# Designs tried in a protein design chat: VH-VL binders against b8ga54. Part 2

Target 1, 230 residues: b8ga54
Amino acid sequence: MRVPQTIAIDGQSAAGKSTLGALLAEALGYLYFDTGVMYRALALAALRAGIDPDDEAALSELAHQLVIDVTQPTVADGRQYTVLVNGEDVTWAIRSPEVERIVSRAARFPSVRREMVRQQQLIGQRGRVVMVGRDIGTVVMPNADLKIYLQASLAERARRRAAELRSRNIDMPLEQIAAALAERDALDAHVSQPAADAIILVNDGLTPAEEVALVLNRFVYSEQALENGH

## First folded at step 1 (VH-VL)

Design c8 (framework fv_indenebart)
Fold by ESMFold2-Fast, scan of step 1:
Structure c8 (fold): chain C 230 residues (1-230), chain A 122 residues (1-122), chain B 115 residues (1-115)
Amino acid sequence: as target 1 above (230 residues)
Amino acid sequence: EVQLLESGGGLVQPGGSLRLSCAASGFTFSDYAMSWVRQAPGKGLEWVSSISGSGDYTYYADSVKGRFTISRDNSKNTLYLQMNSLRAEDTAVYYCARVDYSSGWYDYMDVWGQGTTVTVSS
Amino acid sequence: QAVLTQPASLSASPGASASLTCTLRSGINVGDYDIYWYQQKPGSPPQYLLRYKSDSDKQQGSGVPSRFSGSKDASANAGILLISGLQSEDEADYYCMIWHSSAYVFGGGTKLTVL
């Protein structure tokens, strides 16, 4: 019936791709994860091994020695997935402040990213997965059954970001938030481009529930519904 | 390796002034927001003031607003608290604390100094 | 009224569990806030323990044992710090904290005595 087995979601910062990905996976009974969790797992392993996060050679060697897996939740403790490093459950450990401080540094090296992409591809080959990131449809799963590139206007993304900050009672001028997002977009432009076969989804004015319903009805089930009419 | 070291505390008369300093080492100072938190003898923690990594945003507790000024010099890895019009109720140990940012909002205070004692008394 | 209220003291036996509460003022919904927890031992500065907003949005401090965990009681409008398998070194003052109205707000603190 052609329900997609692999769904790649890419998009701009603050465009809502993680929310869309999680809700789509929930509706389909698929594994959901942001590929960033695998870089967090590597960062945790590096911290435990006493490896300098600026040492590319040592990080690359460590990455080649690790088996990082992401599975459906193994414990009912609020997690959306389980992250395993050589079979050890590190799902909550990778969210530590120590890991957060160094993950971007560890993730910047091309040799490290090549190995992480290879492991991400192995997870994708199992199917029944929604994978979220910057280059999923172009690099990680170039043959994904459904590719979504999520966009929102700069104004809408700034509004969403401002709402997040206001939940912490931090008032930041909207124009400064917009400027920061525009700068982030420029830095990400080289790596965060839509695949040629991606569906460009503009979510201005849509709630997460409306966005999920739109994707399910028009890109996941619509063809199957038409064929079942016969 | 990450360290915060407060200085400048002491005994001062009511109505007087003091300037506290906090020397930071072992991390990129400008990437972090910083806070001052105080604790009166035998009492709990009370947040005093916070400043963003850039220094562009400052926040103050109502009890010190208009009397205290938080500032930083990122070239010297140093945080300051200028305290004016001091009152007996300002007597406390003053802690310098680093604020861990998660994508540009004030999160939690993850590293604390040992504190410097300010006593306001005649 | 105080924004955050904590019991002044709590005592428990070694090996038992202690549940420390942090109650938010009427009109402030605990569901909307990250609750941060800090531990302070005599003669020492506070140490960050953990943050809890929900089961899917929580964080453990560096070096903090898994026997420390956070949760919420919506009906009581309270954040909760659970310390399992109490050890003598857990004897300390515990503070909850939130960011509210452009301010960090600390609770009054709970002195935990481990007998």
Scores: ipSAE 0.000, ipTM 0.474, lowest interface PAE 12.3, mean pLDDT 84

Design c9 (framework fv_indenebart)
Fold by ESMFold2-Fast, scan of step 1:
Structure c9 (fold): chain C 230 residues (1-230), chain A 121 residues (1-121), chain B 115 residues (1-115)
Amino acid sequence: as target 1 above (230 residues)
Amino acid sequence: EVQLLESGGGLVQPGGSLRLSCAASGFTFSDYAMSWVRQAPGKGLEWVSSISGSGDYTYYADSVKGRFTISRDNSKNTLYLQMNSLRAEDTAVYYCARGRYSYGYYGMDVWGQGTTVTVSS
Amino acid sequence: QAVLTQPASLSASPGASASLTCTLRSGINVGDYDIYWYQQKPGSPPQYLLRYKSDSDKQQGSGVPSRFSGSKDASANAGILLISGLQSEDEADYYCMIWHSSAYVFGGGTKLTVL
């Protein structure tokens, strides 16, 4: 029997997608990445080219000129993946504050997103990949072998976000964090929808290890998974 | 000041019912998970039940599943524990505790004074 | 077997240090868990002391003196509460707690006597 080769993880902001995705990929020996890293790569290229992040035509043209790839780590320096722009390793460069400032602006244009999705699909076609985002199971990999939509209540996600912010020495009221997440949910509502064939996984109250074990035992290696896929 | 105040405890016969309440003040109640933890006379702490801030998710100890129901009214800043089919082993001081989510998990950082439940014939 | 095991009692002298252990059952890795510590004096509710996941991810309860600290012993699969400079008012029951398998799990508690 065959384990899924392509795994799509979507879900609400702060629902724990990246943690689940990274641990699941580690257990399977698969490539893991959040699709946001490809938008970061585009943003870095735009900065280097002097392109205004509000210029859709220039950004779209740039995106079509770039080959953005994500691979298994090529260097043992603590990275989870390697990001390449036209063969250049930009894995750490895309983490810069300059990139952080413009990535959301670069990622908002439909023409830019269409080209990034095309390149994401090429990576997905290789298999042995866990891809995390907002529309992976609906747009990027509509034929993924396993689709997970990760959910958590607004209150629980606000708590998780608060803990993340505290680890970065940022202490914000839970009410403010919850309001920001609710606003983000509203903005993402038309994009971040579960695929019809997605498994809805509620991520309230489980350890990361328990979540990974649940997915592996019930949806990858279980009798149920064997009946469905093999 | 953050405060939790339990009420509703008392003496009840085996098979009877009680409803405990916990009144919260000094914080935004709906932002916090809440829990009930009990302690039998001379014994240790035993978790009973928890509810998420939204009320969408509830959790129960195996010893109380099907008999106890946790709920909350965020408009009244009040947590409840409905206890049915009470047994002698349910005799304990019941504490209300506020959960605070740390990376991956809740910790209980504020506790009430407790309310005593005695199940005896 | 119990998920969390604590020694029933421990005694130490004023001014000395006490090391209280909380051992996780075989099959669950202490490295994966936040360990919470609580102090309870007779007739009082429990008081939150601290949380320890790692040296970079830990939290002290409000008003809890720095002489209370958390750590882990991976080889023993245990969380540790260290109380330095013991004072008579530290005499209390101490409980560890984790969130495991959709449940809060408390250790049986350690009665610390300061003699």
Scores: ipSAE 0.000, ipTM 0.406, lowest interface PAE 18.0, mean pLDDT 84

Design e1 (framework fv_erenumab)
Fold by ESMFold2-Fast, scan of step 1:
Structure e1 (fold): chain C 230 residues (1-230), chain A 122 residues (1-122), chain B 110 residues (1-110)
Amino acid sequence: as target 1 above (230 residues)
Amino acid sequence: QVQLVESGGGVVQPGRSLRLSCAASGFTFSSYGMHWVRQAPGKGLEWVAVISYDGSNKYSVDSVKGRFTISRDNSKNTLFLQMNSLRAEDTAVYYCAKDYYDSSGYYGMDVWGQGTTVTVSS
Amino acid sequence: QSVLTQPPSVSAAPGQKVTISCSGSSSNIGNNYVSWYQQLPGTAPKLLIYDNNKRPSGIPDRFSGSKSGTSTTLGITGLQTGDEADYYCGTWDSSLSAVVFGGGTKLTVL
């Protein structure tokens, strides 16, 4: 393929991978989503079915019965994508506080994750997609046309996280945010490694717009990228 | 420096109560599930209880159900274990431990306190 | 007794390799991620392996984990005297809604 049809974006916490992914997808007319939305969809289905989020057998059975799909927006209400559970639009329902409280618990089981990865792979196989997560280039789409592993300095990521928290009326000292991110980096050191064929993109003070332009011009549309993409 | 410090242990008579505390520092306490794990003298590790990052979900081993209550105060970065109706078999070093993934409680415990000793005389 | 079964002891000489087994059932090891912990004498446990085969930052690569079916194994190569410790496997048990540990294996480097 001349232009990458599948783009995997992985990276460190608060490195800006969701922002990069959304902007790249917008520029290309591709589907964008963070794989976490599929775990949120499962969590919502579990809540509605009265399933205990710590009941692995029931969650695994539920996951296998569900068809979770992510598509381009079906309504113009500010959404970046549409999430469907057995054809039902759950795009906004998955963002509820109730889902937020249980999603990590529901997502921890290997049997559940295997089924979610399978459904993520089906979406990836359709092409024209930018998928964001921690292991997209290594587990979900190991054959993605373009793999980006996004990095930024601890100080820069702390600054970005502080800005996000302030937008939610959470005022946390910058040094505390930096400590939390450093702790997360240490925990993820051997989990969130870049794929061997990933492009390591370091944020050297680039704005989101500059970062998107760099990726498009250098890795998507450049003469070198087009030649190498074949 | 990431640290967990337990306190509240001591020597107590059977049937009495103790409240253990675990003071967390150096990480975002409110983002992680927290565990209590105990170890009787000369014995192996025995898991006691877990509480989710927001306190909404709790699980405990059957032998302490109805007697022990795990709780947390995220505003004080403190985990608690209220221990009622103590028995000789509850004698152990009690460790608090952080789960290693944020917002999760079951992927392993990466940070442990030094433990606090509870001795139930019989 | 312990829900997960480990040998009570294992021994080897410095520089050698050793493996420590841990056996369970479908409700624990079979369907869940396994962690391994090292407890040096007089200290709190230390996370050595998580997600079956991953090492936390700072754990040397001579430690490895593997899982097959309802069993898991901790491998240690290039044994050092400082490795003398008790080793525990641990995982979630879906039937008990509880974390379960193996009984522990005492490693002696002699």
Scores: ipSAE 0.000, ipTM 0.427, lowest interface PAE 15.1, mean pLDDT 84

Design e10 (framework fv_erenumab)
Fold by ESMFold2-Fast, scan of step 1:
Structure e10 (fold): chain C 230 residues (1-230), chain A 124 residues (1-124), chain B 110 residues (1-110)
Amino acid sequence: as target 1 above (230 residues)
Amino acid sequence: QVQLVESGGGVVQPGRSLRLSCAASGFTFSDYGMHWVRQAPGKGLEWVAVIWYDGSNKYSVDSVKGRFTISRDNSKNTLFLQMNSLRAEDTAVYYCAREGYDFWSGYYYGMDVWGQGTTVTVSS
Amino acid sequence: QSVLTQPPSVSAAPGQKVTISCSGSSSNIGDNYVSWYQQLPGTAPKLLIYDNNKRPSGIPDRFSGSKSGTSTTLGITGLQTGDEADYYCGTWDDSLSAVVFGGGTKLTVL
């Protein structure tokens, strides 16, 4: 009988994946992170090295030279995880505007993604992890014990994103947020598809507490799930 | 009430140095990248340099590399441009400008706030 | 010359519509978001358009932007005498690691 050791959460931007993932990980005592942080770590390293984010060969070479790790929080400063590049704590540095501006460009190259996926898989192999992204259940952890694909309407995702930005003292018109999310969705369309064995959850109208309770009771701790795992 | 005010301009001889300052008020200076842009008399806009919000990265046009240095002091809400080895072609009005950027959404704006400019004249 | 190409001048009468073009290459307009700036005589530039087609708060909807491939355009409808100014397109250039501006277009409202 086994509780899932690896949980993959996929879905579109602002569908509530990070909130669900963090709460599930907290309930289980697991590591939580969004795989985007590893691409951000690579982007930060590229910026610091003066590497053009459109130079695939240079980025691929850099990626192979870096040891990017994600661990449980190493300091109690509100972080959900710690991101390390060759042992250096870059957890907050990877959230800089300059990194944000180039991360999508750096993340598009197949050779770069292949190396990042390899490093993500090493973290997944340790187990006790909830990994969030767009292709976790299909590419990163195709054998994850539990796969969730989270959906929400564009309007609901825009509302959630607006609320998050306002909590950080950023006031952006809802129309602009919705447009940015729609643009991102179009960009990610070819990679953001549910795995065939993923559980589809619609997050419209559910509180985070309701969503996590549903997942834990139905798919993590249910007698059917535990019996099937035996 | 967001404002940028440039100072430090003046008349200077070729080969000399000048330091421009840009005082920011009405916003959290440390959250924004900052630019210097210049405009020679009767000419168009020419970008000079940018510095990231935390000072960690800088870019400048080739014509000023090795002569001009952009810097900032976030504790004083002030942007600087150190101009060395000044040439006649550096004569211009120098503007500081804020790079509009939403940190969390990754949404880039243009230069959304500009100062009034300070005049630099390099003349014998 | 400027890396981005604009017509040096355009003219129209009050109430009319004008379009100002700006052309570049894949390393600048093609890869990046475009901004447009208005400079009234004797004043600092003012942001009119950012991210290709968005207006900052306070900019009237008679100003619009669009981008197609390596070119962008600024549209102004219902021209007013107060619109007489120089207009500049601007964007990042990947190859130069620099912000590049167009040479500017002088709008005369006759």
Scores: ipSAE 0.000, ipTM 0.435, lowest interface PAE 14.0, mean pLDDT 83

Design e3 (framework fv_erenumab)
Fold by ESMFold2-Fast, scan of step 1:
Structure e3 (fold): chain C 230 residues (1-230), chain A 121 residues (1-121), chain B 110 residues (1-110)
Amino acid sequence: as target 1 above (230 residues)
Amino acid sequence: QVQLVESGGGVVQPGRSLRLSCAASGFTFSSYGMHWVRQAPGKGLEWVAVISYDGSNKYSVDSVKGRFTISRDNSKNTLFLQMNSLRAEDTAVYYCARGLDEYYYYGMDVWGQGTTVTVSS
Amino acid sequence: QSVLTQPPSVSAAPGQKVTISCSGSSSNIGNNYVSWYQQLPGTAPKLLIYDNNKRPSGIPDRFSGSKSGTSTTLGITGLQTGDEADYYCGTWDSSLSAVVFGGGTKLTVL
């Protein structure tokens, strides 16, 4: 039985995708990243080049000129991965407020997204990777060895988000968190659909450690995985 | 003359709320990101929050998230800080400060005189 | 404690030079622009340096800034008694999504 080399994790906002992805990658010794970091890298390059984030032609041309790569951490400074633009480490630079402000504008163009998906696919083809997003199993890695679509109830996702914020000393009403998540779900409704061959994982009532153990035991090393030729 | 004037400070009991205001004059307020910075008695500067020129992007220090809300009214040239669930450690002089452009978050070039908030029982 | 480290105090005589250091990490000084502020007793802070080494209009050229790796330095030449103040470095921290300041350095002029 072959352990899956490519793992795609999709699902709803605050369903625990990033936590699951990072812990699975740690357990397997794989690269982990959210595909959004590549759009951030493009946005940073656009800012540096003085390109208007609403100029599709200029952004598309820039995207084709750039080599955006994501690798295992190259520095022990708390990062989960290293992001490179033409070989330059931009891991922390892509987290600037200016990048945050324009990334959604730059990422909305189909021509830009096609080029980013192409570069994401090249990273995926190397194997030993856990890639997280909204359409990884359907668009980015349609041939991923293991596809997980993570679900949780609105109430559970709100509770998890509240706990996350409290761990950072942020106290926000549960109702307000739930309303924000419901708004996000509505915006994502047409995009975040599970792939036909995805495993639907409902994580209500599981700790992160229990969720990782469940995935490893049932879908990575299990009898079911053996029967499926993994 | 470019000027920022804070108001709304005072003495308040723990758990209560205050709303700070910062009145801007002498420049196009809607073209600049704005910050709140505080300084406890005898202590150093501590950044609190920033808001972009159009109010679409906001950040705050983790210790005040969920309790403090930064907002602005560009039609009135006014910046606000709504402070809820106040704690003794929130006692400080609160400064309003202007970023260098629409969303410049690395530094502040114009500062108000500050308004004092004292949280005590 | 503060995320950026400054010496708590420095001192020099009038007319001399002094440098104030500020050290951080890759998530802040290493990858972001640095600013320096002067705070005279009982007053609001005043911007001295922005974008690592640029002076706002009205700041004399005896104040200078520099950045190397994860550290930054404020230089003051021709010290005057009026320079006696607290000095702060500041920048954006990408891991915190927040502005961070150094703990401050008290400059005493003899």
Scores: ipSAE 0.007, ipTM 0.542, lowest interface PAE 9.4, mean pLDDT 86

